# Miniprotein binders against q56419, part 138

Target 1, 326 residues: q56419
Amino acid sequence: MEGRTLEEVQEEVFKRHGVLVPKKELEDLAKALEEAGLLLTEKVEARLKEEEEKLKRERPMRLAGLSYPEGEREARAFLEAFRASYPGEGEEARVLLMPHLEPSRVPEVYGAALAALEKTPPPERIYLVGVAHRPLKEKAAALPVPFQTPFGPALPDLPALQALDALLPFELFNTPLAFREEHSLELPLFFLKGRFPEARVLPLLVARRSPELGEALKVVLRDFPGLLVLAVDLSHVGPRFGDTPLTRTLAEEARRRDLGFLERLAEGEPEAALAFLGANPTRIDGVEVVASLLPLLRERKGKVLAHRLDLEAPTLSAVGAGTLVL
Below, E stands for the ipSAE of ESMFold2; O stands for the ipSAE of OpenDDE; V2 stands for 0.75 times the mean of E and O plus 0.25 times the DockQ between their complexes.

## First folded at step 10 (miniprotein)

Design ib8 (at its last look DockQ between E and O 0.21; V2 from the best seeds 0.00; counts 0 for: oily stretch 73-91 1.73, pae E 2.9 > 1.5, placed apart)
Fold by ESMFold2, look of step 10:
Structure ib8 (fold): chain B 326 residues (1-326), chain A 108 residues (1-108)
Amino acid sequence: as target 1 above (326 residues)
Amino acid sequence: GDLIERLEELAEEVIRYLKEHGEEELAREIEEQIKDIIEALKSGDTESAIEILTELAETIARVLHRLGAPEDLVFKVAILIFDVARALGMSPRQIYEIAKRFARAIER
């Protein structure tokens, strides 16, 4: 009925069905549909408000039984299987870059992260910085509540979060609903909580680069030492992401961009890593996080432990993932 | 209203735990400090309330650490302290300092 007058609708009904519906009845129907639409909107808004209020108390598991096991025993076995998929040993991390891609797609990349954690002294807290996949009201956000995991709740570091909020020119505790389905925090957290069950967490999201966040975190990390984790994916190429079907040439370009980016980060040159990407033609996921955290990445030398550009056969697309220790 | 409720919740949680662990004298001292905050608020003396809260937060953190308090209690107490701090209108520098003092006390 979009764009039609009531008279046009009445005429069409008569032409197709031989029945002349009085204009008054069509007006009553239109009013009823409008009121029903308002009621549906009210139901959705009420449900979202309920979910937002629950998120002010805790963030439940959303991917248990889908991306990782729900039971603690099975979850521990799952971690060990991923560790076994990486040949070799890790290195101690002060900063860890790891993916948030579906774990079964890049097992050795997550295994490399676990290997690095084995060499890393248990931290008091983990600064977990993911990528917002839903809009935030500000450039970045945090949700200062327990995140449920199969290994028990990951408790927030409230003092460190409050200190961080105090240094920012915007409200850090914004947009709770953006955390509801945010896998860039949940998937890495499963591995981090499994290896560091006593560590508290600062669950952070970046939507748009914020130099203010990096400067504030540099101060907070000095007074509240911990492990900094950049939970980011790399290249996104192929039809799912707006390209032609994946070719060998496009895949080689994506690998080159991923590795060049990671290698420059490993040399302590985050500005050079960003400059290397230019307009980011392969859509590396981590650029906004890296651009926010420059003060924390400069002069930190390290090593790329793993990389994979993983093929999505059904979509003829690929996503890159890597593990970097600094 | 909400600020006074938060202060009373803070008092109840901490004092109950202290009494359960035989720290009746310390529980009474903390109750007195919380009463002092409430009285300062009723008289419009926000500056005194902030000063008392700052010292109280570190004291509570130190005591909870000494007694081996469960992490759930420490978490709940921290929520209440920072809710009160924000409601008092503490400056960013004041919030940063209380956060640092609390964290160092509970970690030691």
Scores: ipSAE 0.442, ipTM 0.805, lowest interface PAE 2.9, mean pLDDT 90
Fold by OpenDDE base, look of step 10:
Formats: C-alpha cells, structure tokens, sequence
Structure ib8 (fold): chain B 326 residues (1-326), chain A 108 residues (1-108)
C-alpha cells in the first residue's frame, strides 16, 4: 500500500480481479495483515459464512455507483445513453450473446444488445449464462435468489430452476459465494432487468464445459420458454493476460478470432466456432459457455450486431466484446 | 450418511410446515414414509425406496399447494427430493419425471 489510498487499492483490485472489496474490508484486511495471520483467517471465515448466509436470501448489488447508477432514474438515463451509442437497429433475439465487460469500455456493444432487446417480445423468463471467474464446486452453478438491481429485484424462476436441477447429474445450487461479486451476471442483468422488468431470471455460471447443461436446458426451454443470454467476453490479450504489449499484429489476431468465432455462431455452427479457436491463444472467455450450450446454438442463424476490441491503455492490454443475435 | 441426512432434512422441513398448519395426521404419515425409505435403503431395496420417494414427492406437492405454501419452501422441498433421488441412483430423466409431476401438482 505504498502511498495509495484504500480507495485506490479498492479500485485497482476491482480493475484487476473484478472484485469489489468494501473499504471496510480492506481496512480490516490491512489491520488484520498487521495483526497475526491466524486471526485474519478466522475473521475471514466468519465473514464468508455470514456472506454465504445472506446469499441464501438475496444477491445485493456490488457494482452500483461504480459501473452503473444506483438510483432508478439515473439508471434509466444510463440505459438510454447506452442505447443511443449504437446507431443501428436490432433484431429479435431468441439467443443473445452480449458482453460482461465494464460497460463504459464498450458502450456501443451494450447499445447493440439493447437494440436487439427492443425488437424482442418480453420473455417470461431469461436464462442468463455467465462465466465463473471464481472456482465452482461443479462445472456449472445457479443461485436461486433475487438479484438486486436499480430497477428492483430480478426474481428467480424457481420452477424452471428446479426443472433444470432435476435434469443435471450434479447439484446445480452449488458455490453460492462465487455469485457474490460475479460481474458476468450483474452487468448484463442491469440491462436485461431495465428492458424486461417483469421477466424472471435463471442466473447461471459456467466454470467448465458441461454438455449436460446444454442438453438439460434444451429440455427445460421446451417446457419453460424464455430468452437465452450468453454473457461472455471475447479475446483477452496483452500483459494482463500473459502476452507482450498490444501490437497491431496481436490486435488483428484478436479481432480475427473474435469475428471468426461470432460469424460461425451466426451461421449456426457452434462446433465450427470452437474448432476455429483451437487452443484459444487469444483467450476468448466465452468458450466454456458456448461448449456447454451447443445443443441450443446448433442450426440457429443470426447476425453479429457489434464488435469492439477495447484497449486498456495503462496495461497495454485489450479485451474483445461482441453482440450476437440468434 | 449423506442420504439419510438429506432425508432427515426433507422430513424436518415438511413435517414442521404441516404441524404449523394443523396437518398433524399427514405429518405423521409423511414421517412414516420417510422411515420406510430409510429402512428400504438399509435393507438394500433401492427400488422400493425410489417408489416410495416418487409417491411421497407427489403427495408433498399436493399438500403444500393445498395449504398455499410459499414458493421458496416448495422449491426447497423439491430440491431436497431431487437430491435424495440422485443419491438413490435415479437418472436425470427419471428425476425430471418427478419434477414434472411435482410442477403439475402445484400449478394454480
């Protein structure tokens, strides 16, 4: 903490890890790091247990006032501004692929998602499939509780969630702490709840490819129809991700892989999209989600609405984001 | 051990709710059925355990619906039933059939 404020550390941890550590926690951590390591472990464990117990009731906002406005009026103005950032028209979505990157980095990509949602009849439920940036006990997980948003709580579809759990060979409701700060659900959910306030949600995380999830969801979607949303980013290149600083060549390769992936998905060829990436050298984070949802993506034709490779100048790194409608 | 614990948890949730709503006779019947499942498991009669569980699931769903049980309780009970069913070695397809019966029983 050489010369940095706790706020700067909080911001850095958030930027690096997508984790918003409360200032008080950082203070407690700093104090506890100053105090004997054993007491820190017990306090951390007790706090994690308390947070886990809270997550049995609701998932609070973590990024309100940081990534999006906390107040409903300001949040609506935020949505309108993001929609305005995309000059095009959307198309009706049965499946929507959208980013979970910090919204301010790729406003037009989120704007394209909003444009698609404008052309989409209000769904009864939204299957929101994010990327687990923390380890899960199983390949996938769900959290069957209300998610807080500036537009009110996004309520879980418990009947559809139980149907999905029934069709999976593992316990779906695992690792609740992985949802506590998971931005891959929170950020897309802001836009989705703002557009479809009455839709129930199935908040799902994928850590590893699960073909069982796709097959189960295919059955569940028949009996519980809804909008499928893949909340995924694309390439992650540069020093933050283990590469050299971003060069023209590296950026061109990232764009090529992002667009080649999205285009093959738009053609209804998800297996070809995965095969095109091979070892995934540009680290498209949506790979495990797509690999899990193959049965739902096959033979669905659609359109790429937006793509951006956004430069993070301080780290000379870049992240790809896209919006795809199927 | 884990299966018995899950059955006990299922029993506790359902029996507590039923007793709170004056359904003491039904609570006793459900408790007896859960005991029968445990006995079947102890004897190695998994088929009988599955049969009893399947019937019990439908009974529980109907009763909770009749009593106007909150959605969260109904969900919790359903998940416990599915966990028990998995532990009994039922296939996802078989468990889904229980889920469909359960869902139909709670449809308003």
Amino acid sequence: as target 1 above (326 residues)
Amino acid sequence: GDLIERLEELAEEVIRYLKEHGEEELAREIEEQIKDIIEALKSGDTESAIEILTELAETIARVLHRLGAPEDLVFKVAILIFDVARALGMSPRQIYEIAKRFARAIER
Scores: ipSAE 0.469, ipTM 0.785, lowest interface PAE 1.0, mean pLDDT 90
ESMFold2 (binder alone), look of step 10: mean pLDDT 82; pTM 0.786

Design ib9 (at its last look DockQ between E and O 0.26; V2 from the best seeds 0.00; counts 0 for: pae O 5.2 > 1.5)
Fold by OpenDDE base, look of step 10:
Structure ib9 (fold): chain B 326 residues (1-326), chain A 108 residues (1-108)
Amino acid sequence: as target 1 above (326 residues)
Amino acid sequence: GDLIERLEELAEEVIRYLKEHGEEELAREIEEQIKDIIEALKSGDTESAIEILTELAETIARVLHRLGAPEELVQKISILIFDVARALGMSPEQIYEIAKRFARAIER
């Protein structure tokens, strides 16, 4: 390791490739490299290159058997149970805001999304816009390959992706490694593919606000109509996110921010929603996505179907999740 | 330099695929069109380069579709076309027209 720590290597790899390699994997690799007399960085880079080449063909499931069942039969039962967790009825969605949090933490919020999807005619395509939890080379990215699910592969809409790329001032098909472990797409896609097995998908990630993305999508949606899905979480508060342990006051502020944000979106006022958050002191996850999609959210009225602030007890932290239809 | 390299990469991918599928005449035609684009660029005739690229993109799309080209290859080639188009200074609207033509060619 030429005097570098595993943490330094991890950081370097993250900075260069936008991938957080687990420390355990680095330890195993370091041991193997010591035995082979190879440099850890070179082997990690070679492995990442191989993974990148695989991502040119497909995006495999990463959370199957962990966050959702791997088998189709069990996956269908999973969907039904989540739908049952929401006692209400949904509404037809043209735009769906839903969480990407671990499903078991907010089952009724995902249930509300499923309820909305029940009232939504099957779309030809789904524009699935997630949050990049890893660095992207550009403000936004797409991965134009099949995403594996228990219900079969979610196939990309190549014509619509090409049209979108054409209208963007940057290369849309960038940073494929950022998609490898991105749960903000994988988790929502499970529910979406389960409900709409024939829909093509545009898997999009936003790292930074891109007004160009919203304007481009507005044009593309005219020629390539589909369901727009914002896969975003809401407030992130507590020690995991740099705050003090969750208190009643902090939870009330998080809920106020979440609901205030969602309600303004439901009123068709996305700029007002962003303005309401200001500096975003409770760290609403979806801000950059909403800021990118303003042209598509303006003047669309809808309804908040569900909201939850879920406590992670071991860390005394909480994450907000919501379901909104427009 | 970057634009020429992108054109050469586009040429290599398309020509290789066409030759592998017995379309040698078409491969020669496409190679000639790419050369014409390069010559137009060298002469400063950007307008001619854009026209040739626009027609070439549609031709490539039709042929790839006809031959049943893998989606991965079609996507790769489309990316290269749009990169060339951007490098040529085409407007988003002009590039979008190429994209629509390309999309129509691969949906039939």
Scores: ipSAE 0.019, ipTM 0.388, lowest interface PAE 5.2, mean pLDDT 87
Fold by ESMFold2, look of step 10:
Structure ib9 (fold): chain B 326 residues (1-326), chain A 108 residues (1-108)
Amino acid sequence: as target 1 above (326 residues)
Amino acid sequence: GDLIERLEELAEEVIRYLKEHGEEELAREIEEQIKDIIEALKSGDTESAIEILTELAETIARVLHRLGAPEELVQKISILIFDVARALGMSPEQIYEIAKRFARAIER
């Protein structure tokens, strides 16, 4: 129906089915569809407005009962199972890189993050920086509301968020609807809130690299100290992401890119990590976040605790995840 | 009108809490400071209004900390303070300073 006239539709129906539908009946149908479309548009707009108003008060759990248990008791046991999936010891983190993949797909990677948190003194606040999976009106955004978790609400650090907003050349609180289904914040937050129940959070999303964000956060972190968390995934390879089917060669390239990126970050060389990726042929998810946060990553040495390239057999695709402490 | 309404909301929330905890004299002092801000605005003296708000925000944070105010109340009052600061036309540097002073006072 893309630009076709009613006569063309009538002709095609007759050709395919041997029935001549009167022009008047086609006109009536077209008018009814247009009216229905307008009404559906109004209903959709009203629904989105309602969701936006709700998000101005709180961000509810969207993945409870799907990715983690809704009940606190069960959620606590869930955390302990993930910690047990990584039998190693962690290291104190001033900066933590962790995934936002479905936890059951990379249990030892999340377990490594928990091991790092065990060695980390409880912070006053957590700067949680995820990857926007829906468009933002600006390069980055925050949502200054409680995020619900099975361990209680993760409260926003409003003074720190206001200080950050004041330093940026754009409005930080710009796209509430982008947070509605954003798993890159919700999944890491489950683990962070479970370990640091008293910490406030700065829930941040990056859509496109913003040097301004990194410079502003460097200033804000001096006055509002806390734990910086990069909640990012690594390589995305295979047909789901526009490649040929996953081969041993493509998987090896993805692992090489993931580990080379993480290792250079661990050396305190974030610019070298970005340069190593070049055009980012395996679509490492963390690039825009790292590029935004360069001032906070330079000369900060650390350790890669875990890495996994998670295979999606049905799609012949894979996603990489890692845990890095700095 | 909008700025005055926000100032009155801020005063109401703080004064209600203070009176609930027997701090009648502080409640009166804060009410007077809010009136001073409003009077300065009516006189076109925005600089005085900003100075008074800056000191008031730190005082409110210190009192909320001393009284062990619930985090939900601290959140609500924080929103009102920053709404007022923006409505006053405070510069980014001035908003940053209030945020820092408030955070230090409420955390102590």
Scores: ipSAE 0.679, ipTM 0.884, lowest interface PAE 1.4, mean pLDDT 90
ESMFold2 (binder alone), look of step 10: mean pLDDT 83; pTM 0.809

Design kc1 (at its last look DockQ between E and O 0.93; V2 from the best seeds 0.00; counts 0 for: pae E 1.6 > 1.5, pTM O .727 < .8)
Fold by OpenDDE base, look of step 10:
Structure kc1 (fold): chain B 326 residues (1-326), chain A 104 residues (1-104)
Amino acid sequence: as target 1 above (326 residues)
Amino acid sequence: SPIEEAKRLIEEAIRLAQEGREEEILEKLKEAIKILIENGASPEEVAEIAFRAAMELVRRGAPPELILRLVKEVARAAEEAGASRETVQRIAIEAYERIREEVG
């Protein structure tokens, strides 16, 4: 609703969906959203300010007890079960592409990531690049604070983060509130911290393609070596994403695009992977991340370890997930 | 000449570095860089200026964090002078790489 009147929203819904929502229902919804703290009111602004001040110190778990166990013992059992869900062996990773989808939906894909991590020497630091599902002030952002996990806090690599900021033509440390509920970092970080408890982390978000990020990271990785992790999902198809219900044809197209994207990445041809997607009609989530990291992905050959197109039955929609090692 | 003025500002910044006046160093450096960019200085020329300033700070026991801050301030000054993001980043990377080469 930012900057739109209720009448304009009503008209848009009517134009898009052929449904005339009564103005009163829109008003009630707006009020409910306001009460839920989803609309910018003075009270919401004050709460957001308080949350922003908290994020200067740490990023608390949001999905503990929901997506993964809160307790360390249970969390370790969770990791083991996910690893067991992938029957294969992993490969050593210098770059790991893994999902950030709800783990229970694609356990074997996370299991493949764990398998790769088993073959990977413990890195000093992990560059964790997620997708911003909320707007950022800049094309990319970082949050230079500890991220809470069941295995203890994932500590930031402040020297490497500062070097990265120095090499960017914008402020890296922007939009801290975008990290508050961002699952694209929290979910992968659970697995990463569980496997590499001593690794420092650079939690990064990409909202829009930033070639500047890739160029800066290329330099930073030379002086501050580490594991690069792309926490991205693949195709998003079906009614939740504006398509018709999932059909065989739509699923085949989603799989074709997902696999074609991953295979070209595995060949060390990230530009070809992007070109293959074109306008990205199946809405591969990781496009902006890959487009930002081209210098780091070029000429690196690897292997696709897992892929799944997971059906969300209640919405007849599907999301693609994959694990790629480079 | 604008270049001579920029050089004088840098020399002043270096003198200020000798006095431990870090914030004033950054201000003088920003001003110098702005003048240089406005007068068509290359990224390499800007990087050289930043490098010289940074190296003087390093010689005086400045922590690595200050070098990174200096690089960032050079980049900001370039942006304020109307340089493209690409140009700003190139300046920053060049300055950083030269400093790292010298300092190890």
Scores: ipSAE 0.613, ipTM 0.828, lowest interface PAE 0.7, mean pLDDT 88
Fold by ESMFold2, look of step 10:
Structure kc1 (fold): chain B 326 residues (1-326), chain A 104 residues (1-104)
Amino acid sequence: as target 1 above (326 residues)
Amino acid sequence: SPIEEAKRLIEEAIRLAQEGREEEILEKLKEAIKILIENGASPEEVAEIAFRAAMELVRRGAPPELILRLVKEVARAAEEAGASRETVQRIAIEAYERIREEVG
């Protein structure tokens, strides 16, 4: 009944069906619909509160059996198949940029990340920085609980997380529900936990650029050394993302933007990488994470190991993914 | 005067830290910081307060979690008194750095 008076509804029913429904009957129906909506709201709220309480204790796998195998044996074979999809060797990473796109879409890009991890001494902890796909109460958030994987729980580094929280001008542990289905952490974590089973994790999300996060992490990483992982995707182009239909020209521009961004990061020039994108016309997903972490990326040189702009045939759209070591 | 009251609260918080009365420490420090910020205290002065209280807790063997929470709450008190988020972060980092420099 949006915007209509009960008289207007009554008149429309009369015109369509030849029956004049009394205003009281319409009022009773409106009340019944309102009551049903209120009861549904209460049930949804109760379910969300229950899920939130569970997330304060652990974060279960959501993508096992969908994006990766649930069983440990199958998960290890899956991991090895991805490594095999990238011919060659990686390089040691102090910072790793890797995707969070569905692994089967970009197997060699995840394989390149695994190759880099093979060259990387096992870290005591991993700073895993993903992209929030649900709203956060602040610019960034963490969830200080075990994340379940087929290789066992990835345990949180509570001392490092508490230090990070202390150095931020906002509460870091602010939106547990945003982690419930956040694939930008779960998908990279599968690969990271499989390679570094003993490493603790700082599971971090960025919704909007937070220079404060970068300043705090600079201090925390000094005192709690570890591997910094930017779990981000690159260009998003085509009708699914609000563009014209995907053309060769748009795809070439997206690839050029992706590689130009990665190459400038690889030169230790994160501000230049952001400036290169300007208004970010191909919607590179990693921009907010990079912009948050500038102090950790400056003057750190490295190498682009892999890139793929992957076509989404049903939507005539594409998403870019890359692997960068610094 | 407000400044003398803030100094009294800080000295009391430090004595409470020396006695191991952790929950009362935070309440005293937060009130003192509010007074100081309202009267023009610098971020460095606020960080010094957190540092002094933290060092007494360290001397008594307080767990690192309590020390970090004290730093966080002191910086947050400045926000409640009107400090910008940039200032709040500067206070927290300065206090943390001083504590880390003293205890290694």
Scores: ipSAE 0.635, ipTM 0.852, lowest interface PAE 1.6, mean pLDDT 88
ESMFold2 (binder alone), look of step 10: mean pLDDT 72; pTM 0.643

Design kc10 (at its last look DockQ between E and O 0.91; V2 from the best seeds 0.00; counts 0 for: pae E 3.0 > 1.5, pTM O .732 < .8, other shape alone 2.573 > 2.5)
Fold by ESMFold2, look of step 10:
Structure kc10 (fold): chain B 326 residues (1-326), chain A 104 residues (1-104)
Amino acid sequence: as target 1 above (326 residues)
Amino acid sequence: SPIEELKRLIEEAIRLAQEGREEEILEALKEAIKILIENGASPEEVAEIAFRAAMLLVRRGAPPELILRLVKEVARAAEEAGASRETVQRIAIEAYERIREEVG
């Protein structure tokens, strides 16, 4: 009830259905609805607590059998097929920008990431920075538990995660449930774990720009060297995202903005890359991660290996994905 | 007075360290950090207290986990005493850097 009296509800029922319901029966109905709502709330709360407790120990695969194979043998073949979809050679990465879009939509973009990893010495650890698709209690979060993959568990780098937490002015381990279905970590991790089976992982999410994260990571990466991965997508354009239907003009503008953003990052100019986007009219979702990590991106030059603006024909919309090594 | 209370808390932290009561050092430090912040101590001065406490623990063989927890608890105490998140982060980084320089 929206704060209406029983008499107001009784009048509304009469107006809509032509039936006058006695006050007692309306009171009984209101109690029954309230009891059902309470039971549903308790059921949801219990399930969320159960999932939260599980996430304090491990993060299970959610996309096996949907986005990638569950079995290890099939997963290795899948990974090699993606490498083959990019005919070029990679370049060694200290920082890798790669997508988190459904892999089958942009196979050569993931293939370019694999080509870069092929040239990259196996790191002791991977700083995997995704985009939170569910609210976080703070600007950023981590989950210090094994993430399951078809290649075995990706183990957390607990000393590095604890150091990172100590250097932030907020609790880093703050929103376990946000990781439950977070594909921006799971999809890139499949490729990273498949190539670097011995590397530990720092699974990080950014919800909002956090300069504090960048300052802390500058210190932690110096003391705990590893591969920094920005697991982000680029432009989001079309009706699904609040635009007019895709036109050739909108698609070309999105492509231009994606490539201009990546090019400026490749020149070691992350502030210029953000400024180039301005109000971000094509909704590149990598901006919050880049804005958080400025100290780690400045003056680091590299190369754009791949880009695709992928069409979602049913929605007349498109999403951009790219691969950048720094 | 604030100075007498700060002196008492520092002496208590030293005593707790000598008795090997590492967890209880954190509570004494929390109180001392609040006094320092409330009386205008710089982030560098607060970090110095954290660094000195960490060195007492290191000399007793404290694991790195406890040292990092100490840095986090000092930062929490500064926040509870009203320091901005920027100041809290400066304290934590400065303390971490001093500890790292001493123990490698």
Scores: ipSAE 0.442, ipTM 0.807, lowest interface PAE 3.0, mean pLDDT 88
Fold by OpenDDE base, look of step 10:
Structure kc10 (fold): chain B 326 residues (1-326), chain A 104 residues (1-104)
Amino acid sequence: as target 1 above (326 residues)
Amino acid sequence: SPIEELKRLIEEAIRLAQEGREEEILEALKEAIKILIENGASPEEVAEIAFRAAMLLVRRGAPPELILRLVKEVARAAEEAGASRETVQRIAIEAYERIREEVG
């Protein structure tokens, strides 16, 4: 681990286990590495600076050949297989909640998202709101550069991003390094770009609830209409997340919270969804995103298309994933 | 009122700054708005000044991007004046909405 960044460790864990390391665990690991004198070598700092300079131009694929195919032909076959894994029909989406978990763990949930996208007219732009699994300088951030995909680059909507920045009481374009390895954007973007190749994207991350983001986006969406995508996972339970090994009782509680959250969102009651979770004891990943986007979720009725609580057998832990259309 | 007099002086300063470069205009506006807020100008008053400044720039062929930068500078000025994030955002949104209503 000598000379590795926290980012490289997170990527390695994700590659090995298909699970994102929780923010708290990342912070604890960062602290441990700092205490061990392993984090901040001149070499690591120089490398981070070089990576930051590259992110001014584009965000390269990090999970190509791991989570999804790198080649376009193989990537199209991948999309078709995932769509086939969901036997249902989709609904037209104005808002899509979908997972960012390793696709192979919850194929039918991604399949449900693809089914919804089939019923959705091609948007001019996609507001892709992911979860920051790393610290941001601000509560939210954007990266206004092309994101590489097997289907070509997902181009940013610079006018809409600039409008959003203008309406926020903080600098939107902060913490570019947080986007380098952020899976909550890359994985959903694969599916979105594959379905809507001509759509521009606003890649957004939320680290903490930002009501300001929701208020700003409400205005921006009026003048720059598009599809809103919440790329969020649901419950995180078991030893990897500080619980006992998964039991029937713990799994039932996770499912209850996941479904209760999604159903209240489907009813157009996002505040009730948050209130239902309370202290969020099963660690639903998307809470801060939903809390940031309340103005956009209010009074929008929709449908839960899929849900799964997926077991990670080696750790006896589980992660919830769902697909919701509004 | 002292506020109305200050507004007139600021509007004049902004008009004079319009003979300069875009960056100079934005800086002049930022300072002017800061002074207004420090002297107890309401969000509506700040938005009105921002709107008037933006419209002057539009009439001179300023691109839409400059209008958005203007809104951002209003927000920054409010922050520097010690306004809460909520107040800053309200000012920015109000200014933006009024500008968009006029220019489409």
Scores: ipSAE 0.539, ipTM 0.779, lowest interface PAE 0.8, mean pLDDT 86
ESMFold2 (binder alone), look of step 10: mean pLDDT 75; pTM 0.701

